# Designs tried in a protein design chat: VH-VL binders against o27280. Part 147

Target 1, 266 residues: o27280
Amino acid sequence: MDSMNVPEVLEIKRIVEESESVKTFIFSWDFRREVRPGQFVMVWDFRDEKPMSVSLIDPVRSEIGISIRRVGEFTDRVHGLSEGDLLGIRGPYGRGFELMGRDILLVGGGIGMAPLAALADEATARGMRVDALVAARTADELLFLDRLEAAGVNISTCTDDGSCGFKGFAHERLLTLEENHDMAAVCGPEPMMFQVMRILDERDVPAQLSLERYMKCAVGICGQCCLDDTGFRVCAEGPVFWSQELSRVREFGRYRRDPAGRRVPW
Short names: E, the ipSAE of ESMFold2; O, the ipSAE of OpenDDE; V2, 0.75 times the mean of E and O plus 0.25 times the DockQ between their complexes.

## First folded at step 7 (VH-VL)

Design hh10 (framework fv_libevitug)
Fold by ESMFold2-Fast, scan of step 7:
Structure hh10 (fold): chain C 266 residues (1-266), chain A 123 residues (1-123), chain B 110 residues (1-110)
Amino acid sequence: as target 1 above (266 residues)
Amino acid sequence: QVQLQQSGPGLVKPSQTLSLTCAISGDSVSSYRAAWNWIRQSPSRGLEWLGRTYYRSKWYNDYAVSVKSRITINPDTSKNQFSLQLNSVTPEDTAVYYCARGEDSYYYYMDVWGQGTLVTVSS
Amino acid sequence: QSVLTQPPSASGTPGQRVTISCSGSSSNIGSYYVYWYQQLPGTAPKLLIYSNNQRPSGVPDRFSGSKSGTSASLAITGLQAEDEADYYCQSYDSSLSGVVFGGGTKLTVL
């Protein structure tokens, strides 16, 4: 799909409550439009448009799912909708994940597990063995555990506060897990992804990382897409990047920039 | 444009190793934008995918279950080529063999094909 | 045995519409993309359609693909003599963990 597509108005077929703050909205989808894990759509509530990762891809039922965390005005309005209500959807957009080898590691933090859940479904359908490290601040913020378990995924959890699984950060838990993965896919808070990337690079595990802040740039809405002062244009090929592309970027995982271009720590 | 040129013997004796090479021009065998496939075609089995190799910080191989115990697909970055080795051949391995490029490792379509090599397995 | 089923032959006259079917199951076409190849006599297969209905650069718009449930179709409108070839569908099969092809359809232009 190209960035000039108009939104298609779709009826909300089903809503899944993932947690107190996260819902998955399910729509009938015409799979004449190619959809790949790691891609996103623009969700339009007839006032504002926001990028959301595709979290369910089900060609058998002809359904696509979009998981949305409640964080502000737009998402509060969308969370107030019911089955039968309408949303505008355009896309999909962006670079999706690749699948490589037989033994796959997924590392997700909070809502970052959403695109990884779609990837897990595809990987298990292809006969791959999937290990998922699901990280969050608290047990209530761990997402998709039942869905991953149903798919046959080997799940490890960690929470910052120790309320479920390993007490600590994702990268600390990763150090206690087996090193024999053919690839990894990572999505979550940028500081988490940076630390995880360093460990995977040391283990020679090729890693793909999904950077949500670059989703708008992939559809021609440019926000804060340059990652370094040399003019590296990561936004042109996002949101999924190889660890080799991110390893030389000084600001990745350390600070972000506000709309005026000023450095703001994570 | 990407082009693939095949070479190798057209006659192999039963129980020996079948070896074919595919030379690449217009792209690198280690390109992150490619996966390198071998396919064969025979009257009895039709088109049959054998496997692929591709580079993403390290080399990967995917092999069809039917040949997995006998097959090796090897890249050679110095010569910009990749090769097929199929061990312990039988007359059932007689086929036209094609090398082909796929765009990435997520999809399985092949957008560029070599010219094909007829390999006959007989004593 | 071919995992995907195609009619062994099809025929038409110049200017007609011809459709070639490809039938599978939930483990292949029902869950995965379908691709189509054209093979002219004495040549390698050429990618004609990818991801169910997308055309590579250089493929005329008279070729189109579609997929519904566990079946796919290749449609050729305005049939021309040079379309006389073998046509193959391809998908992925999760139960075999590998690529699968149809048995091929020989299209004769009368």
Scores: ipSAE 0.590, ipTM 0.792, lowest interface PAE 1.9, mean pLDDT 87

Design hh2 (framework fv_libevitug; at its last look DockQ between E and O 0.01; V2 from the best seeds 0.00; counts 0 for: pae E 16.9 > 2, placed apart)
Fold by OpenDDE, look of step 8:
Structure hh2 (fold): chain C 266 residues (1-266), chain A 123 residues (1-123), chain B 110 residues (1-110)
Amino acid sequence: as target 1 above (266 residues)
Amino acid sequence: QVQLQQSGPGLVKPSQTLSLTCAISGDSVSSYSAAWNWIRQSPSRGLEWLGRTYYRSKWYNDYAVSVKSRITINPDTSKNQFSLQLNSVTPEDTAVYYCARGEDSYYYYMDVWGQGTLVTVSS
Amino acid sequence: QSVLTQPPSASGTPGQRVTISCSGSSSNIGSYYVYWYQQLPGTAPKLLIYSNNQRPSGVPDRFSGSKSGTSASLAITGLQAEDEADYYCQSYDSDLSGVVFGGGTKLTVL
């Protein structure tokens, strides 16, 4: 386990442009270090370090993929990298998704589809039926559609502007779906997740949700990713939580804490 | 620290029902990160998983095919315990029975075990 | 007969390296994590390795696990007298829809 905390300098093997703002960086991976969908790694560009979800797990090719959305200085730098360049990777960390039953619903928004894409691969490999509700602001922001389709996932899309699929939000589209599943996995904007969770709870569908919080240590020590009232550490007890666990979290869907620890609205 | 304390009779007559209880301390039987298992061990059959119960919005039970028709694993949230019932026992059911906690975060490993209970099926 | 196959016995002298094999199929080891347990005489099994090669807290680093294909292996380096125990591999089998164990390996420290 100690080796998990030491960043390994890895060469970017391949870069996949998922969208205008999202790239997937592929690395050779030693699968002696196991990784599960829903877990994250700390990506180090030798200046700063950020948690990123694993979006691809390929034991056959001995590769993992990390999908990164361009949203700030760190990601700007990373997006400027090329194949052959180096990044530091440590991990994986956190609790990943569990799979149960035969039918699973994935609900993802934007970059939230990253861990869900990995989960989809695992689920389909296990012979599960996978339905995915993929949401984005616009059609060009929908992620991993071809990949999911190739994996045999039944895809439903929704976009805020109606440019593709259902016009509206993920929870609205979900309300139009009558079929229940054995479980659901959700990842995306927290307001989206909040609404989706409520619907799933009403339908008595077990749901797991992956949260995003500011993480510093990734090992449950610094407390920067602690959730109010519960003391849950997103990096340790999460980032994947069951809906009932999140029901205990006051801040869920309401606010988050910034690097300074201040409450900021979604 | 999570501990499991087993209780129940060590002698059962053939055709009767084997009943054991596993009391949980330091964790909840309805934990969303746990699954509660029964395993037995005998010289003839080795370690044999019998089944598990776990809570994920609702209660689930998974049973081994070999005992599915005879087994019931029930949680008791009020007492924070779970039980094993095995009907129509035969001498082949003689074994040391263990309750164990599984952590679903890592799927199927069992990290905490009870002390074991020898159950002998004899007339 | 156990779903997972282990040698019934293994032996080594103090300080030696010993390996215990666990053979399965595509429906279990080939598709799911392997776990290892140590069982000392008269005690319940103790989790030794999880997720193929991960050590729980308190387990010495001289214990290691590996998996390749449909087979797994437990390696013990620097064998010690206290390592004399039974060792079991465990996985999940999709065909049986249940947890499966190996037959166990009795390790004797000579």
Scores: ipSAE 0.018, ipTM 0.568, lowest interface PAE 6.2, mean pLDDT 92
Fold by ESMFold2, look of step 8:
Structure hh2 (fold): chain C 266 residues (1-266), chain A 123 residues (1-123), chain B 110 residues (1-110)
Amino acid sequence: as target 1 above (266 residues)
Amino acid sequence: QVQLQQSGPGLVKPSQTLSLTCAISGDSVSSYSAAWNWIRQSPSRGLEWLGRTYYRSKWYNDYAVSVKSRITINPDTSKNQFSLQLNSVTPEDTAVYYCARGEDSYYYYMDVWGQGTLVTVSS
Amino acid sequence: QSVLTQPPSASGTPGQRVTISCSGSSSNIGSYYVYWYQQLPGTAPKLLIYSNNQRPSGVPDRFSGSKSGTSASLAITGLQAEDEADYYCQSYDSDLSGVVFGGGTKLTVL
């Protein structure tokens, strides 16, 4: 891992359509640069650079996958690319998930399932029992279900509209699940993660949660990814935090900051 | 602080379109953390949720089955507003109409409400 | 007819405990969170309880919520004159694919 490194230009080897709005871009990767579930990369389209989750870590095929949701101009341009096109990748950056115990719960909302799919692969390879609560607005937006099933993950689903599984919110479904997990890993919309964290804390389940913030340098220098009142840098001390660390963060679940530093509600 | 300010006519003739606007301050209509709702209240039906709009890579709408054929909820990012259009109104559509923010599309509660607009449908 | 059933009225004297019930089915309260709203005369509803039993900032701890099976309850202890209002329960309903409310309970503080 280079401090303040320059993006490596890589060829898109394969594109997987995960949903109407989500694609996974697969690259050949030299695993002398280790990648851990929960770390992120900066994706450069030669105009702008954005942090993206790593969703596939496959040392056997020498591949990584980066799942990207179409949400704006940058991701629209990237979604318009084809196999053989080029992207700049720098990283990985940040602190990944730490596995413990034998029984793990994954709680993912939308694109937040991306880093959790990578974690599920590692957890099952270690012989852990993996339960996943996969949440989305609709059934068509549930991500990675076939991949998780093939890995032997026990899946519960919930959708806002009830088109698949439990009708309602992830934290509401969580209340109906048995409390037999050694740890949890959570990634998704920050308000959802806040509610899930409160339940897991009440149950004394160690939890790690992955945050997203605006990033510029990704190496901890510019301060754009800092969390209020703690000074934690999402790109350096995170993006994965323990729930105990986040209990000290006033902004978590409450607001974010735009590029000008203004508070904006989630 | 998030505040919602409603505007629109209080009298609509039967068979016309009811049109209301909700202006947002202290938040963005395209905020990833929010969903934007319309609710109405009448003596005959009490509180009735009509629908919501929210942004997750594109705009989504959820409409109550009771009004699904007649309702449109539109965001306007340039004005930071969202609107309600209810077509082909009858006197049974007479109610106080509220706009409201939901904290996230995963949660169905409304934490910030507009002031309410009485709309009377009468010939 | 409201999807969720509440008593149309309730009453109590200052300092008393009052409970307002909300009855639903497996397609709503049995599967989804219950929320409660207070509506003072001439004003919009205000969120009082979310996610069955959570209080927003600024709501006194004398308001509490609970849920069991397909029923929910709002309890008010230490009743005060300013608690006189209409109270509504709310949930989501999978059969209707939408938000549903109770008919409301008018609380009178004697």
Scores: ipSAE 0.005, ipTM 0.397, lowest interface PAE 16.9, mean pLDDT 84
Fold by ESMFold2-Fast, scan of step 7:
Order: C-alpha cells, then sequence, then structure tokens
Structure hh2 (fold): chain C 266 residues (1-266), chain A 123 residues (1-123), chain B 110 residues (1-110)
C-alpha cells in the first residue's frame, strides 16, 4: 500500500470561506480509488500532519474538498495559505457512511456538518429525500446551508443562543421533527451525538455517528485511537460507528481521556 | 471463503411466482459488512440487476425500478440464506438468475457470485 | 437495450493488446465508478476491476481499467488464450436510481 502511505503534493485550486473560522480547500483529485463521505485524509503542511474529513467529493469536476476549522497552530498556518499554494494529502482512510433506505436524516453540529455535506450531495444525487438538522452555538457558526439548499435538502436549524431557527440544542429540536426516517447520520460534539443517538434508538432509526477523535497516526500505529470499553480504534475501525456499537461504549458522550489516560468529564 | 449456493425450480408457468433461494456459507446473512444481490442474465437483455437486501439493525431492500412492483427479496437468518420472489412472470423473465454478495450498501459492485440457475418461463 | 454501450465483439492474437470500451453519460460513468466483470463460458461473472482501475487479489496486472469523462476502457496486455470470455462494464445511474451494465463484449483470441 505504498501509494496510500506517501503524501501526494497537491495545489490548492480554490478556497471557500465557510465562516470566520472554517475554510474549505479544494484540490484536483485523481479518483483512482473510491473516496466516500465519512472518510478522512491526512493533511501535511510540510511541518505537521493532521486528519481532516472530506467535505466535497465531485468526480465530474475531478475535485475533493477538505474543510478545516481554525483551532490551533497547524490550522492557523493552513488558514494562512492562498490559492496556488501546496499541501500534502494522503488517504483516504477510515470507514465511511453507508446509505440505506429512501428517507435520510442528517444531524450535524459545527464542523461536523462537513462530512455530512458530502453525504447529502450523494444521497440527493441517488434520489433520496434528505432532512438535515444543522446545529451550532450561534447563527454565524451554521455551516453549509447554501450547499444543502442547492442540493434540495430540507433544512432545520437550531442555535444555542436562538440567533437562527430553534433556540436550544440539537436533541431538543430533533424531538419536534418527524420520526419516520430510514437511517440517520450524525456528526458533531460527542455530548450532542450521545443525546441524538438516544432519541434515534427510541425511534428505531439506525444511526451512524462519526467520531473525529484523536487520530494523529492513521495507519500502522496502535493505541492512540482507542475507545474505552470495546477496544475500537477510530483510525482502523472508524471514524464512522453504528449506534449499536456505541451504545456499548461507556465513555461515549460521558467522559474523555487526558494525555495521562485519566477520565475527564465533558 | 464466502460461498453462495443457489436452489429453486428451473421451470415456472406464466402468471405464477418465480422463487429461488441462495444459501450462504463463510459469512452471516445479517452481516453489517455485506449486501445480498440478485442479478439475471438473458441473451436479449444481458446482465440486469434486480435488487438487494441487507441488515443494519433492521432489514433494508433496494429494488430495480423495472421489477419493483413484482419483486421481493427476503432474508432467513435461521437458515443463513436469502430468497427471490418475482410475481406474475412472463416469458420475458426467462434468464439465468445469480445471487451475489456486495461489500456494503454504499457501493453496488459484486465480489462473490453463486453458480447461477436457469429459469425458463413457459406453459 | 443496455444503458452502457460496449462493442459486441473484440479480437486479438496472443501477446497483443486489446481494449474494450464502455460508453455512458453524465448520470452514470460521468459521476460514478466503473467496474468490470469477466465471464468464462458456462460460469458466473467474476469481478475483474473495481473503482475504475483497481484489481482484486488474484487478477493479473495485464488487466487494467481507465475512465475519462463519460467513457471507460478495459485494457488487456499480453493477451492469452484463457482471456477468451465475455466482458461486462457496470456503473450506477442516478436518473434510474440503480445499477446499470453494458451489453457485454465477446473477446475472441485468434
Amino acid sequence: as target 1 above (266 residues)
Amino acid sequence: QVQLQQSGPGLVKPSQTLSLTCAISGDSVSSYSAAWNWIRQSPSRGLEWLGRTYYRSKWYNDYAVSVKSRITINPDTSKNQFSLQLNSVTPEDTAVYYCARGEDSYYYYMDVWGQGTLVTVSS
Amino acid sequence: QSVLTQPPSASGTPGQRVTISCSGSSSNIGSYYVYWYQQLPGTAPKLLIYSNNQRPSGVPDRFSGSKSGTSASLAITGLQAEDEADYYCQSYDSDLSGVVFGGGTKLTVL
């Protein structure tokens, strides 16, 4: 597998500013191997390498997009780049989303809407009906609304502060939405995903949840991507997990681990 | 390691139901890493995908538009098999029928195929 | 009539290169991956190429696939007698919401 483990140096073709803190970087891509929603790539700025979800998959234009939120030194440097600059990309890696049935629910929080935007594009292209619940702390942090609308997605929004749509959390808004979806895909902060998963389980809606946890070493390195109870490895087995898998994991949505391995509440 | 074995009658009368079974070994019919397909092949139409069934906490079916009104694909977990029922058959349904495994529900390619069953629809 | 167009026949002599084309539209090959199957007489089809150009374990490297725009090709180099078979391309079609196949190409090794 040498070709997947060596970064390909790609030119930034286009940059889309999604919000003050989020940009989508678009590259020409040779679709020699399937890239599917829910998979991630390793992005290398020639100093450091970080995992990023694929947010745009366009075989017609031969393009992929990678959405990056500014959260630290690496992402600050990448946000400083311009069209024409170079980044190293390797992958894709990980288990992607499946599409099941005809009526799809997407529940995304913040940057978690990035992999769900790619899924929405494909679901609508296959003739599926897509409802998206887009959640954020404030209206300015709601992502991909124009893309979802252009794709024909039925959009519901909620913000913690009430600045757009329903005032409250994603799970509170979900309780007011219809119950008859064939599947759901969920991506966002773990406490949000845990609450949403409980509601979907009660409604007997199979859910897939993307955990974009600590994933510094994607291939060949063990232990850094483990979940607490089951021994799941996010890089090898995730980042997409079935709700029936996560319902058995004690730490999901309840606590995390610090660098010393100590439990820390959310 | 995964093997598919087909069984069912090779002759069906017009207007009746065509029924075939595919027995699975080396994997579970309810495996989350599989989707179970039916395909047919005739000299006049070539290869034609009919549909698939797969389990993800509940059973799902995808059916080709051309047969959707007449087709049912049913799993049987106790026997580790899945079946095809095609209602109201006509001579145009005469074909070799194959069952096949796909890796998941996102993609549609089939990596393991059964031996095929010739079904003739005639009076 | 098949949705994807293949030539009904192709031929070559041992050692030669043969190509088999598969033509579609923006709703199928233009948007989705192409797969190829080999069918020997009296047997079920076998997956030969997936994801435009990937080979399953056990498929010789003399088989290769490619895709450009709304068309795909299967290339066989160093043609051998055992390659005599029917070859089928497959994709997905968003307008039909389903799997589509080519009409098949009968390859004769002369």
Scores: ipSAE 0.769, ipTM 0.872, lowest interface PAE 1.0, mean pLDDT 88
ESMFold2 (binder alone), look of step 8: mean pLDDT 93; pTM 0.949

Design hh3 (framework fv_libevitug)
Fold by ESMFold2-Fast, scan of step 7:
Structure hh3 (fold): chain C 266 residues (1-266), chain A 123 residues (1-123), chain B 110 residues (1-110)
Amino acid sequence: as target 1 above (266 residues)
Amino acid sequence: QVQLQQSGPGLVKPSQTLSLTCAISGDSVSSYSAAWNWIRQSPSRGLEWLGRTYYRSKWYNDYAVSVKSRITINPDTSKNQFSLQLNSVTPEDTAVYYCARGEDSFYYYMDVWGQGTLVTVSS
Amino acid sequence: QSVLTQPPSASGTPGQRVTISCSGSSSNIGSYYVYWYQQLPGTAPKLLIYSNNQRPSGVPDRFSGSKSGTSASLAITGLQAEDEADYYCQSYDSSLSGVVFGGGTKLTVL
């Protein structure tokens, strides 16, 4: 545990521009500290620390990648860095995805494709058949399509505005897909994940869902990691949860917590 | 800590079913994502993984292609054990059989091993 | 034979460094983690290294693992008499849909 709680200062080896708002930062990694898809690390810019999902796990090259969307002051500063600059990395933390069966469905929205891209690499390396539904508001927010295609993933896309693929939401696109899967992994905005989960439950497909708001709970910071439907607060070891676990929590997909801990509709 | 106790030494005739059990202490067979494996070892074939069972939302099995048509690995939650059944055995199935735990079914390593059971297939 | 290739034997004297190799292909070591086991005579294998280079609690740091491309190696520094054992590498193979082991290396301490 000590190695996970002490930040290691790592040099940015390579930066991949995934879109206008998303970059993947690649570091050499000592796999004595094992990492799996769905886990996150704490990224430290020597001012603030934020949790980020691991989006690339490459033991052959001894590299990990962390994909970061530009959404505020911290991410703006990190996006301003160049190859050769330094970042502190702690982790990995949290419960990762679990692979089972032979045929896997991935459903990702926006930056939620980042941890799913790492999972797709692992699943295809294991000889699994991978279908990915990649959803975004617009075409420029669709992520990792080239990487998924190169890995042999069967890709379906949808955008809210119809600028690429199916015009509509992820759950609407999913209803038009007649596939049989042994499991699914889902990551994206909670309203999207809730709708997708309902369809997968009806199809009797066990699903794992990754919830960003539980990343800090996994490292002992509880402010936004509790769900309470029956009058008690339960912090689970996230960020990945099975659909059966989430179906028991009425807040999932309906309400979120603001920084003060108040319930707010999505 | 976790310990695995296997069936004693055995002799099985060709064409019969080989049955072994592995009793678990210090962990639950239904522990979420823990994998319960069977491996065998012979001088001619070395170490061979046969398969595993594990619980997540339901029970799952992975079996090696070479034995998939003949093998069943079953958990028994009431007795906290898991078993191996291998049908239609031949002398080539003669080996020391090990049960083993993998602490996380996402990975394929085995961190705790039983003592081994010598099984001879002979008329 | 074995899907992963190890030398059948290796030897060293006390205090020296010994390296045991494990060679595979893109469908196994090239894509998946490598694990190492030590087997003393008459005992079950014991996990020595997991995920290429991680040590379980209780394994001395004189044991280390590494992986490059489709090959892996186990290094033992400060060799001791009690290290005399069989050593096995393990990975997963996507074309076989299963766990694969090396043929084993018998290490003798001279």
Scores: ipSAE 0.000, ipTM 0.412, lowest interface PAE 16.3, mean pLDDT 83

Design hh4 (framework fv_libevitug)
Fold by ESMFold2-Fast, scan of step 7:
Structure hh4 (fold): chain C 266 residues (1-266), chain A 123 residues (1-123), chain B 110 residues (1-110)
Amino acid sequence: as target 1 above (266 residues)
Amino acid sequence: QVQLQQSGPGLVKPSQTLSLTCAISGDSVSSYSAAWNWIRQSPSRGLEWLGRTYYRSKWYNDYAVSVKSRITINPDTSKNQFSLQLNSVTPEDTAVYYCARGEDGYYYYMDVWGQGTLVTVSS
Amino acid sequence: QSVLTQPPSASGTPGQRVTISCSGSSSNIGSYYVYWYQQLPGTAPKLLIYSNNQRPSGVPDRFSGSKSGTSASLAITGLQAEDEADYYCQSYDSSLSGVVFGGGTKLTVL
C-alpha cells in the first residue's frame, strides 16, 4: 500500500480531445497497482495536485486514461500540455463500482460520464448488456458517445436545450426508458443524481452513485468528511455509495455545508 | 472480529439434497461490505468455488457454471446465517465444504473462512 | 484439471528464497486480480496475499506477490519451518463467469 502514495512521474502517451473543454490523457500503467472503475488518482503538475477519476482502464495495452474538464487554473495548465510532457500520478484511491446482474443502466451528466465510460468497458467485457443515458446541457457537452457505441452500448441522449436527443433533464428522459435493469450506476451533478435515484428506488433498481466532491478527503487533504444524518466517513466509504446509503442523507442533492457547518443551497 | 460456524449432516445419500448452514458472528449477513461464499475441496478436483450471495438493496447470487443447475445459496437475516443446498448429489460431491466471507461484490477473495465440514456422499 | 497452473511441489532450506508460479490466460490473470492462500494440514485456507501484492494484517512481509501478463508469483524470503504448507493461487475467469483456483503447490522445508 505504501507504493500507491508515492507519486510516479509519467509521460503523456496520447491525448484525446473529447470536446472543446474536455481532454483524456493516456499513460502507460504498471498494473501491479490495479485500478477499478469508479476509483480516482491524484494528478500533480509539479505545482498543484487534484483528484481525477480514471476514465480508461486497459490492461491489454497497459494504459490508463484520465479525463479532465477545463474549469480553472490547474486544469488550464494541464490542458496546455502535449504528448511527451510529464505529470505526477499517485493512487488509485477510493471505493469503486460493483457490477452485478446481466442488464446495467448507466446515467451520466457531463464529465460524470468519465468514470462511467470505464465501467461500461468492464461491463461489456463481462458480457453484460449496457444501456447508457448520456446527459448534458448542450450537444457539444455530451461525452464518449463514439467510445460507448464502439463498445456495443445502447445509448440514449438528452440535452437541456434539446440540441441532441430528448429535450429535458436526465430524470425526465429516464421516465421514458424501459425499466428492466439489474443495477444502475450514476455520476453527474448532485441534483441530477438525486432525481435519478428517486426514480430508480421506485423501480427497485439498486443504484450506485459517485460523489466526486469528497475525493480530496479520501487522500487526507481535508481530513475526515461525514455525510449529514448518516455519520459514515466519505474518505472511508466513497466516492461511490449505494442509493440506500444516500437516501438517508438529507444534504444529498439539496444543500452542502460551509466551514461553520451551515446549510448552503446548491 | 468475524467468525463463521458451519453445521449440517456429514453423510448424504446419492440423489438426495446436501444442506449446510453457516452462522455468522461479528458481522451482518446483509452487510454492504461483504459477500458470502461456499467453496469445497476434494482430492480429485482441488479447491472449487461454488457460489456466493450478497445484499445491495436486494439479494444477488453468483453460481459456478459446474453446479448452477443444482445449487441454491440462501441468506437468513433473522438468524444471521446463509445456507447451501446442492440437489441430486453423487459420490463426486464428496468434499470438505467451507463457507467464507469476501470483502465486497467486485472482489473475489475470501478473507475469513469457516472451519470446514466433511460431507461424504455414500449409500 | 485446474484452469490456473501451479507446480505441484516446491522446496527450500531455512533462510532461502522460494518462488511459486501461477500461470493463466487473458480471460483470468491477464484481466483480474490474483490472490494467494496458505493451507496448513487439517485447517481452512488462510488469505496470504490479495489484489496481486497486498498483505492482510498479520501476514509477515517475508511473503510478497507479483503479477506480469498472464502469470503471477508468490515469493517467500527467509524461509522458515512454519512455512511448510500447501499454497493456492486464485483469480476470476470471465469465460467461466466464476472464481478459479490453481491446483496447489506443496512447499517442503528441508
Scores: ipSAE 0.308, ipTM 0.707, lowest interface PAE 4.4, mean pLDDT 86

